# VH-VL binders against Cytochrome c oxidase assembly factor 8 (COA8): the designs that were tried, part 190

Target 1, 167 residues: Cytochrome c oxidase assembly factor 8 (COA8), of Homo sapiens (Human) (q96il0)
Amino acid sequence: APERGAERRDTAPSGVSRFCPPRKSCHDWIGPPDKYSNLRPVHFYIPENESPLEQKLRKLRQETQEWNQQFWANQNLTFSKEKEEFIHSRLKTKGLGLRTESGQKATLNAEEMADFYKEFLSKNFQKHMYYNRDWYKRNFAITFFMGKVALERIWNKLKQKQKKRSN
Below, E stands for the ipSAE of ESMFold2; O stands for the ipSAE of OpenDDE; V2 stands for 0.75 times the mean of E and O plus 0.25 times the DockQ between their complexes.

## First folded at step 17 (VH-VL)

Design mi9 (from mh2 with light chain D34Y; framework fv_ebronucimab; at its last look DockQ between E and O 0.02; V2 from the best seeds 0.00; counts 0 for: pae O 10.4 > 2, placed apart)
Fold by ESMFold2, look of step 17:
Parts: structure tokens; sequence; C-alpha cells
Structure mi9 (fold): chain C 167 residues (1-167), chain A 124 residues (1-124), chain B 111 residues (1-111)
């Protein structure tokens, strides 16, 4: 089967990307950026003789990817929504319309927009702090399990080499 | 209070469809893998289907593959099971179950929260 | 429809110990997947009793213990009490089925 990713942006409404790697791929595949999160999803290869420990690592990586994509999809939507609300509120306070004389969307200058960016960062500071903490905890766990899988694979290779020499 | 409440069960004829719902409360629903487990009258537990925290990964028992569809709406804290082409063998009490949180050391997932179930009877 | 075999029933007097076996195959317990245990009283939902072969969740009495050897897992109830009368199920993952599998269930009777 050809290495062709299916892009399903219009059919991924809940911050998830529908991406379909080839069924016979023997490798993890990195897809295009998700419409909602702007993160590239990884589609993980499942070997037929996957050990229980390897499965745990894969599930941990899959869950971490889903968690990360859900967080950024929600933050990107919140940022866009609150930005529009801020612009509309400030234009209304100044007695200005939402559109220019040409019908184009009215906007604020950089100094005026700086107030929005400061307020958004302040409002979301705790949420991003908890995200960073959880990100480090998850990446530590992934590294820990990668180490356990690596040791398991080394042990299996050594056991198989000793068996070949004894036969 | 942490709770799972199933609904949508009932009496249906073979070949028909039914949709089960599970309403979650008291925990962050969007953070956990969810499962459906069924129990035929007087019988043991049988895993039916599971769905990842985002809904992007699903799995099914062989007995229901192609007939049942698991889904979730994290905005409504709800899990669903669409059951098509129902058979008499699908008659059971259907439970909604939450997987345990990620265990950094063991990496094991068990089902720590269960609903009380909703009864599905498939009979002429 | 379960692939994990449990005895149909076990019984014991109050204060005694009972052990429930759960026997699997090379595609589940024998491959190294963990075993979990659930308790189900009549007319009620299952409750998680043991996870990861031997881990006792908060609120589970220490008279419940689990172990695993080869393709067999065991649940032991030490100091059997009347409220322990229930059905008990083991659970594991099966690589051939790509899914969870439960035991056949064991009815524990307190004499």
Amino acid sequence: as target 1 above (167 residues)
Amino acid sequence: EVQLVESGGGLVQPGRSLRLSCAASGFTFSSYTMNWVRQAPGKGLEWVSGISSSGSRTSYADSVQGRFTISRDNGKNSLYLQMNSLRAEDTALYFCAKETPFDYLWGTYAFDIWGQGTMVTVSS
Amino acid sequence: QSELTQPRSVSGSPGQSVTISCTGSSSNIGKGYYVHWYQQHPGKAPKLLISGNSNRPSGVPDRFSGSKSGNTASLTISGLQAEDEADYYCQSYDSRLSGYVFGTGTDVTVL
C-alpha cells in the first residue's frame, strides 16, 4: 500500500484529526498538522508480537498525544473567540462599527491589542502552568517506559544469541 | 460524587437498532478511556468495546465488531453505544466503565468506576 | 465467551482463607499481561478489588490479596467475612483478540 495520509479536516469536529496511514506500514507515521490543535499526530505502529510493556508505552504515547492535542485545540479556539470578543467590545466602546467603510472587518492597532494579549496570558496563566507540569510528568513517564522497553529488547536479543550458540 | 449512569436499554426485536447512553459526573470525563461491558442474565462479564480519551481510538470484541459503534461527546460528559443488527445473544445488562488513571510505574489500566447498567432484551 | 477459567464456586467458614484461581493462556496471562479482580454482589455493579496482579486500591481491606505465577493468577481472601459472599471475576488483556477478557466468574459462599 502507498504511503499516503488521508486528510479529514472537515470530519474531525472535537479537536481530533482523522488520519489514515497505510494498513501495512511497519513504522510510526507523522501526519499533517491537526486543524484544531496545529500539532502533527503520530500514528503508532502495532507489531504483531508487541509485548505487554511495549503496548503500555504505545498507549502512554497515544494518550499523551490525545491530551496534548485536546489542550491546544481548546486553547486555540478560546484565544480566537476571546480575541474577537475583545475587538468587538473595544470598537463598540469607541462608538465604531464592526466593519470599515469597505465592509472589511475592523480591527485595533498593536498598542490596543497588547491589552488583550496581556489579559489573555494573565487569565490563562494557571492553566498553562498546570499544562507544563503535566507535560513534564508525562514525558518523564514516557522516557521511563522507553528505558524499560529498551532493556527488555536487549535482554531478548541476548537470550536469543545464547540460545543460537547452544543449539 | 463520582457516578456513571446508563440509559437507553429496552426490549427490541432482532435485527433492530438501539442506542445506549452513559452520563458521567464527578470526574474529568475527557481524561479517561471508557468501556462498555455486558452481562447476560445469569452469566459472567464480557467486555464489549472501548474508546480512548479523545475518541480517536476505538476497539471492539469480535462478537460485536461491525455491528456496534462506540462514541463519546466530551462536551456533554457522555459515552454512547450504537447497537445495530441486534441478535438474541446481545441480550444483557450493559455497564459503562471508566479506566483507572495512568499509572507511571505499572502502566496498567483497570476499570475502577462502573454504572449500575441498563438492560437490553432482544426478543421476538 | 470468556477465555479465563475460574472455578465455578468456592466456600469457606468465617475467619478461614479461600483462594480463587484464574487460568489463562499464552495470549493473555501467559504472555505477561496483568490481571485485575472485581467483586460483584447480587444485583450490583462490579467493584475493582485488585489491579496489576496485586495492587489493592484505596478502601479495599488488606484481607484481599492477589498474585500471579505462569498463566495462573490467584485471589486470596484471608479472614473470610459474611460480606465477602459475592461473585468474583478476573480480567486481563488478550493479544490475539486485541481486547480485554474476563474470567468465567467464581461464586464465593460464606458457610
Scores: ipSAE 0.355, ipTM 0.730, lowest interface PAE 3.7, mean pLDDT 84
Fold by OpenDDE, look of step 17:
Structure mi9 (fold): chain C 167 residues (1-167), chain A 124 residues (1-124), chain B 111 residues (1-111)
Amino acid sequence: as target 1 above (167 residues)
Amino acid sequence: EVQLVESGGGLVQPGRSLRLSCAASGFTFSSYTMNWVRQAPGKGLEWVSGISSSGSRTSYADSVQGRFTISRDNGKNSLYLQMNSLRAEDTALYFCAKETPFDYLWGTYAFDIWGQGTMVTVSS
Amino acid sequence: QSELTQPRSVSGSPGQSVTISCTGSSSNIGKGYYVHWYQQHPGKAPKLLISGNSNRPSGVPDRFSGSKSGNTASLTISGLQAEDEADYYCQSYDSRLSGYVFGTGTDVTVL
């Protein structure tokens, strides 16, 4: 019985990029592009006296980042798999082997690949629509909380100035 | 350390064959598309050939189509370029280049890692 | 002849801004394919400078920026430094050639 080599499903490891910024950094850090999503992860700075509102904003940004990383990692893997399958299927339909008579690997032309891209986009249209919708919702929420945090910081600065004038 | 090291370059006569090798280290070689890019002396960059991560797909520039063959051995972390029927115009520094992670939208990639190149001189 | 056209040379004084254009066609840049930029110092391998029209890899200074409009991509170097003297190449994909294409290259000199 030929041992069916277990195709190791390269499951995109959900591993957050282990990019660790320097401990003394007072700023957000941008890491290198993730190998699966091709998105650059951001390591968010945590202030020593982080307010509840600042914490909420940070968590929302982190969750949104993870959501984006997972979406694009999965989408890229799906695309790569379907592209390879399409090429193999089309070659088979043409009665072409994986190699030409000259020993070169058979490839599809640009026109044939255009059909693949069109089909892939059509198939994933709804998925992309939902992604876009959720992307906007998340970013609007983030922007809203950014505004609130900005106002809180202004208010705290004003209170500190008043206290210094009263002493 | 992430590195690509080309080898196999040299002086050859027109019509002869040469095989270039590129040894990869410091990254998961089997996960990336690899390419050959060449640069003639005092000239610009020219894409030569590409091979998918699995080796199932290959592509060639028109200038080398039918003469060159790209291949890879993922077990040895090695990329190869078999060059047949060499011409004077093939005289160049040949770079091994790794593509960036996959971009699903366009399927086009940058080359983020380059070797130092190996010189091929085709002369009578 | 390269499918992507660049100026032969661009020069500027230290601290000035210089822009390198990369003009393609409807089969490459105009079709929407990404443009990438490389820096190459004499006797060195090319280094990725900008990816995906405007993305800057880690370790690339913020004085380098990329943009794209229509069939033309642009690399801008702000605050030009002596170390920026190099050859610069744009790169994209061409659907007619079914392959990658490089620009003709631009020699940037610092005066």
Scores: ipSAE 0.007, ipTM 0.550, lowest interface PAE 10.4, mean pLDDT 85
ESMFold2 (binder alone), look of step 17: mean pLDDT 91; pTM 0.938

Design ni1 (from ng1 with heavy chain Q106S; framework fv_ebronucimab; at its last look DockQ between E and O 0.49; V2 from the best seeds 0.71)
Fold by ESMFold2, look of step 17:
Structure ni1 (fold): chain C 167 residues (1-167), chain A 122 residues (1-122), chain B 111 residues (1-111)
Amino acid sequence: as target 1 above (167 residues)
Amino acid sequence: EVQLVESGGGLVQPGRSLRLSCAASGFTFEDYAMNWVRQAPGKGLEWVSGISWNSGDISYADSVQGRFTISRDNGKNSLYLQMNSLRAEDTALYFCAKDSRFFLGSGHFDVWGQGTMVTVSS
Amino acid sequence: QSELTQPRSVSGSPGQSVTISCTGSSSNIYAGYDVHWYQQHPGKAPKLLISGNSERPSGVPDRFSGSKSGNTASLTISGLQAEDEADYYCQSYDWSLEGWVFGTGTDVTVL
């Protein structure tokens, strides 16, 4: 259950989309999907009077988003590279060219490609199990601090309401 | 001023134990992962262990797994390394290093201490 | 234990450029993990030189540059100066070891 990632134009990998959030937004902003990770980046709002607790939550979310964006961007690029290498290798083994008579890129059929997908999943199984474990560890911390921030905001509102009633 | 100061090194016989400490100052210690890195005399850098900001994620190099225990006390801005069953190959200068991130594996080591020397010999 | 491969030494004359290679494996650099570089003068602690493959921290001269392509990262020192004589280490995360790995280290000599 991956979390949506953040990717700013000044930190984006080569070839990613250019995204620029509004300067005067008073809310977190969700951008378009990144071309390489397929995740929508969140651009976090920093309020004028951000509490230490709110700041820590924002930093935890920013770090996790960057981590998640980087992981999937890299996995998608590796998948594409290894897929082309597999196709190239199998076409050579069959004595076929990389292009058809019409000049279009030669392909393998779905049965032939199934071997690639199985090999890729098997090779990356343990890596993805570690990713999932790390995802849960990160999101547990984020959820915990989301709760703390929510309570902080409730207490501040209740304290302000109590002041008005007392006064 | 951001500083890391290691202590607790010394000369010990094989099979004995030492506890290293690292005192942090000048930054919000509880917001960063921390690491131990060692360097045997005349040799390169070897990562030893790391601990996430909240101690919820801990990792060890295979060479020390089961013998060393990393811990931290965020209330005292301190990182520790309990080193048990010491061997001659553990002889090294031990550095404390601040990670740039909360969690392990996605940052880099932006601040280093000067190290504390551990010598394991007969 | 896995380690990143660096040349043992490189040398150059003042004003020349030298490049240090850092080659990893399928569980670290090839897997897409960033490469970081550290400089270590004799008797001193390592100092961060390059993070995130190519980013220079404040106070690091612009003659230091880094790059990564495939399974290899490179540190280039352009306009070599006497104070650049030091040991240089690359570093990456390794998912299979669940830990950090350093390169074997490169001794840079200024002739």
Scores: ipSAE 0.724, ipTM 0.885, lowest interface PAE 0.9, mean pLDDT 87
Fold by OpenDDE, look of step 17:
Structure ni1 (fold): chain C 167 residues (1-167), chain A 122 residues (1-122), chain B 111 residues (1-111)
Amino acid sequence: as target 1 above (167 residues)
Amino acid sequence: EVQLVESGGGLVQPGRSLRLSCAASGFTFEDYAMNWVRQAPGKGLEWVSGISWNSGDISYADSVQGRFTISRDNGKNSLYLQMNSLRAEDTALYFCAKDSRFFLGSGHFDVWGQGTMVTVSS
Amino acid sequence: QSELTQPRSVSGSPGQSVTISCTGSSSNIYAGYDVHWYQQHPGKAPKLLISGNSERPSGVPDRFSGSKSGNTASLTISGLQAEDEADYYCQSYDWSLEGWVFGTGTDVTVL
């Protein structure tokens, strides 16, 4: 009996895209879309003289990015799994095989798939609402700290200009 | 050293109120969500409540919803749990637990206190 | 409250491997939320053992390993030692409850 290779269910590796920007970059870099989340990761620049406010902002952005990546990677995996199960169940109910006579993967028509999409969206509606709420909370905090960092930078530039005029 | 120290536990009658405190040291308290977890004698762990780094998000277990209030003072590196309308079922060792993240739901509990015992008895 | 389901007890001889399962629901483990594991010795506070399904914190021996598949997470203790006798709890976040959920706990005994 051939050992049915245990399909290693590709658990979405929690691995942040190993996109490494050039070492000499003074800017944030945007990587290619992640294969699971389809979101583009951002590699955040770390200044040599990072202030405590800048550091906190960076950490908030990093955590929020990781949270978003994980949410969508898992959501896409769940969607793909449930879609496949739906297709298989419907084909079985119709007495159809998983493959056509031509050897192609059997598919459902657009109307049948519309039922799946409607059901999936209905089932996940509350989850998406909570996600959206949390997304706004996180981004509000980030925006607030972006404002603080901007003010700090302006103040530091003004102090430097005053010191240069006094010398 | 990273440390959490709970206080305020004791013996109380049903229907009374109690306030627990957790003092944090050795880390930037305002950068992490905080949680309360309880353990009844000889029972498992039960999550009670969580609060985000800026108090923007607060959540409660159904068992304590409407009776307990979690709060924090980042200036004092302190977490609080106001417990009202206490019941016999609230008898437990209450742990303060540090989250590894700013917000609830994306981290893990990396630091625990030793707990403070709350006994609700007539 | 929706608890994660664990076996009540697991036992093994020194040097053996034991596995603890943690089964969740559609609103936690199946939804893709990470599973964390804690060890608790009698009269002590819980200690983080595994984070993010499989990551070991500093100071945790390599004989402890975590995995996750579908709606079930697993903690494996290889080369069981007397010091591993403790209660073990899995944890995950539940989006429907907007809160953390713990497993029912597993008592590991070394025979």
Scores: ipSAE 0.846, ipTM 0.942, lowest interface PAE 0.6, mean pLDDT 92
ESMFold2 (binder alone), look of step 17: mean pLDDT 94; pTM 0.959

Design ni4 (from ng21 with heavy chain S100T; framework fv_ebronucimab; at its last look DockQ between E and O 0.42; V2 from the best seeds 0.70)
Fold by ESMFold2, look of step 17:
Structure ni4 (fold): chain C 167 residues (1-167), chain A 122 residues (1-122), chain B 111 residues (1-111)
Amino acid sequence: as target 1 above (167 residues)
Amino acid sequence: EVQLVESGGGLVQPGRSLRLSCAASGFTFEDYAMNWVRQAPGKGLEWVSGISWNSGDISYADSVQGRFTISRDNGKNSLYLQMNSLRAEDTALYFCAKDTRFFLGSGHFDVWGQGTMVTVSS
Amino acid sequence: QSELTQPRSVSGSPGQSVTISCTGSSSNIGAGYDVHWYQQHPGKAPKLLISGNSERPSGVPDRFSGSKSGNTASLTISGLQAEDEADYYCQSYDWSLEGWVFGTGTDVTVL
């Protein structure tokens, strides 16, 4: 479920006191990096007079952010797990223990670790290709609706200008 | 009241075609991905196909790829499944299911129709 | 075409707890995708029971709970009641198939 406007205004980093005319966004807020994905979430402003187009755009952006957070959280976990497994496997092949004589975790040098990085990228190539394709599909839709919202706002300004001149 | 009503099922011979429809009401249809799920008599659920809110992302189960075509008409709040080259193993109750998300893969199916029966027999 | 593995059936007496497992692969549950659960009574459409591994929709009793770890998800029915007699299916997304996969289904019998 998307965050409510009152919640954002209660926790917004800087924008709560600013004047915001009807149907205009004051500010979105960027939070600290998420512990698992290392991505900064955007806390979206919900104006009091949000139009149906504006609501759809916000929901599209919220869903895409959640999808992106989940992907990178999962990918970071997979990377860590596979890295440890690779190190353990290579140490075993060398006949070495998992710990040095000092008790520290045994590790591999930079040249040896390069094999892991190449293997990880190769194994995850198709998954990342699908991620990139899906990312573009999502962002194309978002960009399209940003354009629609911009046109809607221009039209409303023209309508308000006509109303002001008539009054 | 959120509702999904399937129609277009029936008895057909192998190799023939059939078109299923799903009429949606009670929610903003164009904001959600939609899916078809089937269940052969006495068997489990099998996902058949899904379509994103804007039809820009479409996917099919391997068993129906190249034979079935999913589509939607957001102006009519309707989801469709064109089933060509029907086989006996396509015999099933076909459900229309509403996704909770715009795009495929990140949601779940919160509303289901009652299904329409497709029987493929010679 | 692909399926998540569930036990064919499980049974329990009223008031007991039963647990249904759902095991996937590295391209679905093991890739971190959420698991969702559906309940289906005979002759009825499936109904969402658990989403996002553990979230209950409005109207689902709190005796239903879910969890996920590694390649496996679990649905637990605490305090089994007669109306819980139904088929239960898990579901996850599979990135390699670019589609949804359902579990094989579990018939829950209340003795």
Scores: ipSAE 0.729, ipTM 0.888, lowest interface PAE 0.8, mean pLDDT 87
Fold by OpenDDE, look of step 17:
Structure ni4 (fold): chain C 167 residues (1-167), chain A 122 residues (1-122), chain B 111 residues (1-111)
Amino acid sequence: as target 1 above (167 residues)
Amino acid sequence: EVQLVESGGGLVQPGRSLRLSCAASGFTFEDYAMNWVRQAPGKGLEWVSGISWNSGDISYADSVQGRFTISRDNGKNSLYLQMNSLRAEDTALYFCAKDTRFFLGSGHFDVWGQGTMVTVSS
Amino acid sequence: QSELTQPRSVSGSPGQSVTISCTGSSSNIGAGYDVHWYQQHPGKAPKLLISGNSERPSGVPDRFSGSKSGNTASLTISGLQAEDEADYYCQSYDWSLEGWVFGTGTDVTVL
């Protein structure tokens, strides 16, 4: 009996995007879409003289990005799994095989799939509401710190100009 | 050294109130979510409450919802748990636990205090 | 369900391998949230043992390993030692409860 290779269920690796920006970059880089989340990761630039406020902003952005990547990677995996289970269940109920006579993967019609999408959205409604709430909270904090950093930079530039005028 | 020190535990009667405190040192307290976890004598760990770095997110276990209030003072590097309407079932060792993240739900607990004992008895 | 399910106790002889299971639901482990493991010796605070399903913090021996599949996580202790006698707890986040959930705990005894 051929050992059915245990399909290594590709657990969404905590996929640190393998995209490495050039070492001499002085700006944030946007990577290609992640294969699980379909979100484009951002590699944040770290200035040589990073202020404590800039550092905290960067850390908040990094954590929020990782949180967002993980959420969508898991959501997409769940969606794909439930979709496949739905299709298989419906085909079985119809007495149809998983493959057509031509060897192609059997599919359901658009109306049948609409039922799946409706059910999936209904089932995940609360989860998406919590996600949206948390997304706004995180982004509000980030935006607030972006404002603080902007003010700090303006103040530092003004101090430098005053010092140059006094010399 | 990173340290958490709980205080404020003691013996109280049912229906009374108690306030626990946790003093944090050795790390930037305002950069991490904080949690309370309790353990009844001879029982397992039970998460009680969590608070985000800026107090923007607060959550409670159903067992303490409406009775307990978590708060923090980042200027004092301190976490608090106000416990009202105490019950016999609230008898436990209460641990302060540091999260590894700013927000709840995405980190883990890397530092624990030694705990403070709360006994609710008639 | 407010708790993750663990076996009550696991025992093994020195040098043997033991595995502790942690079973969750579609709102925690099954939703893709990471599982963390803690070790607790009698009269001591819990100590982080495994983070992010399989990551070992500094100072944790390599005989401890974590894995996750579906709604179940596992902690394996290879080469069991007398010092490994302790309570072990899994932890995950539950989105429906908006909070952390611990496992029921497993008492590991070294025979």
Scores: ipSAE 0.852, ipTM 0.942, lowest interface PAE 0.6, mean pLDDT 92
ESMFold2 (binder alone), look of step 17: mean pLDDT 94; pTM 0.960

Design ni5 (from ng21 with light chain Y33F; framework fv_ebronucimab; at its last look DockQ between E and O 0.62; V2 from the best seeds 0.73)
Fold by ESMFold2, look of step 17:
Structure ni5 (fold): chain C 167 residues (1-167), chain A 122 residues (1-122), chain B 111 residues (1-111)
Amino acid sequence: as target 1 above (167 residues)
Amino acid sequence: EVQLVESGGGLVQPGRSLRLSCAASGFTFEDYAMNWVRQAPGKGLEWVSGISWNSGDISYADSVQGRFTISRDNGKNSLYLQMNSLRAEDTALYFCAKDSRFFLGSGHFDVWGQGTMVTVSS
Amino acid sequence: QSELTQPRSVSGSPGQSVTISCTGSSSNIGAGFDVHWYQQHPGKAPKLLISGNSERPSGVPDRFSGSKSGNTASLTISGLQAEDEADYYCQSYDWSLEGWVFGTGTDVTVL
């Protein structure tokens, strides 16, 4: 929605704030952690004369970032949901309420919670194996193209140096 | 203009083979995953197979695993489906679909061909 | 073959709203994979209608909207028009099958 308050000009945001790179930046930017995935997104720079190789590298990196953000955002939600369900199930089995007499959320001791963490890791092992495999496939492609871009930039610098010497 | 044109469909007997082709134009073919989707007459859509931009990741529906082989030739902007040991239930219109992404599983199918008909009957 | 569950058909009068549900499992929609929607008129190829749960590609009217919650996605057609009479399919990725899955399809009839 459009901003409607004059108060905003002199009020600094408390804690978390929206981060945007400056318009004329010549570099990639790393933003604050995403609230769902807890990963720091990269805000990619697009140069005026981006080569086809540089463009492909940027697109590969953008796609991999989006894929990674989506995976961990969902894993964080699944973890939180299954943790709460585990606690509720164990409290019910023990005949205990979901809240203490003080109104605070009841929980399990560290020994009992260790059962949850072990079960969650075992249950999600195969899913994370596929994620790791895919992560390596994506990052191998990115690393390969980072090398190609680096060589392209070195070659361009050498051609520039040769032009200056011959002129 | 982005286009996908399938070919190679026809009438075959059960147990025989066909090879489908999909010619792509109007986009950088090598930057995208590609997929085959089929639709039996009067039925819904069924994903058949997908291949990543560099052929490094390939997947098949269980119904065709071991019988069909997907491949691509980025130099010719072409996608292929080799279909062996064809069965009556493979009878369908086969679509070529462009993925929006390099790798499988994170995109959507933004461009479709018109399909090529495969009929398997005795 | 693995499929996402959709109603067989829905109908509405011109100008009304219809909603199509798409229900998956913990290995596809429930695993956090996006849901995409395709429209298919008789004798035609499918056309992308909604991507990423709720994003409309260029040229798709804003009367089409999508959402997702839990294992279920929804496509809503507000202000139904005669040209919307078609089959509609949802789609998601399934990590355990390592492949795409489509919904069973919904025939939308405009009365």
Scores: ipSAE 0.680, ipTM 0.861, lowest interface PAE 1.1, mean pLDDT 87
Fold by OpenDDE, look of step 17:
Structure ni5 (fold): chain C 167 residues (1-167), chain A 122 residues (1-122), chain B 111 residues (1-111)
Amino acid sequence: as target 1 above (167 residues)
Amino acid sequence: EVQLVESGGGLVQPGRSLRLSCAASGFTFEDYAMNWVRQAPGKGLEWVSGISWNSGDISYADSVQGRFTISRDNGKNSLYLQMNSLRAEDTALYFCAKDSRFFLGSGHFDVWGQGTMVTVSS
Amino acid sequence: QSELTQPRSVSGSPGQSVTISCTGSSSNIGAGFDVHWYQQHPGKAPKLLISGNSERPSGVPDRFSGSKSGNTASLTISGLQAEDEADYYCQSYDWSLEGWVFGTGTDVTVL
């Protein structure tokens, strides 16, 4: 009896992109697109004298990035699975095999696929609304803290200039 | 040491109000979402409410929606649960639970208090 | 459904392996949200046992392992010890409820 290879269901690993920026980098680095989410991860630079405000901003950005990666990795997996199930169901209903006579994967026409996309979007509409809401909340917080950090940096530069003029 | 200490529990009659408090120490309170979880005697865990680090996101279980109000004071490192229109079904040990993240839904509960008992009886 | 489904009780002899299942829906575990596990001894607060489906916090023995597939998560306790007698709860986030959901809980008994 041939050992049915256990299809390793590719659980979307919480795959922190293995991309490591050079140790001497003083900038944020953008990695290649993640294979599951298709989002490009950002490696955040950590200054030697990171302020508490800068640290909080970095942590907020990192959490938001991880949240986005997880959401889209799972959404893409769900989409791919449901798409395949839809195709198989439609081909079966038509009395067609999963493969053509040429051995190619049988596909549906653009009109039939349009029905799938419409149904998928309708089914996931509420989920996407909640995602968008949370996305705006997270990015608003990040933008607010970016402003605070910018002000802190300006203030610190002004203090340093005053101290140099007094000496 | 990271610690959560609940208070404000007690015996109350149905329809009355009670306010629970949770005092946090040993961590940066303003960097984490906070939650209330309850456990009725001899029953399982039930999530009650959650609040994000900046109070921008608040959520409730359907069982307490419109009756309970979660709030926080980051300056006092304190979490609160205002419970109104209490029912017999609200009888439980109420735990304060720290989230591992800023926002709700992306973390886990890494620190728990010892709980405060709320008994609603005629 | 407002709760994740767990078996009511699981039992095993010392040194055996036991597995606890946690079944959710398309709005929580099936939507790709992580599953977390908690251990609770009688009269104690819950303690985090597994985070992010399979990650063990510091101080949790290697005999505890978590996995997830589809709408179901599993906690496996290998080499069962007397100290493992406790209630175990799975947890996930549900986007449709905009809140956390716990499992019904499983009582683990060591025979």
Scores: ipSAE 0.842, ipTM 0.939, lowest interface PAE 0.6, mean pLDDT 92
ESMFold2 (binder alone), look of step 17: mean pLDDT 94; pTM 0.959

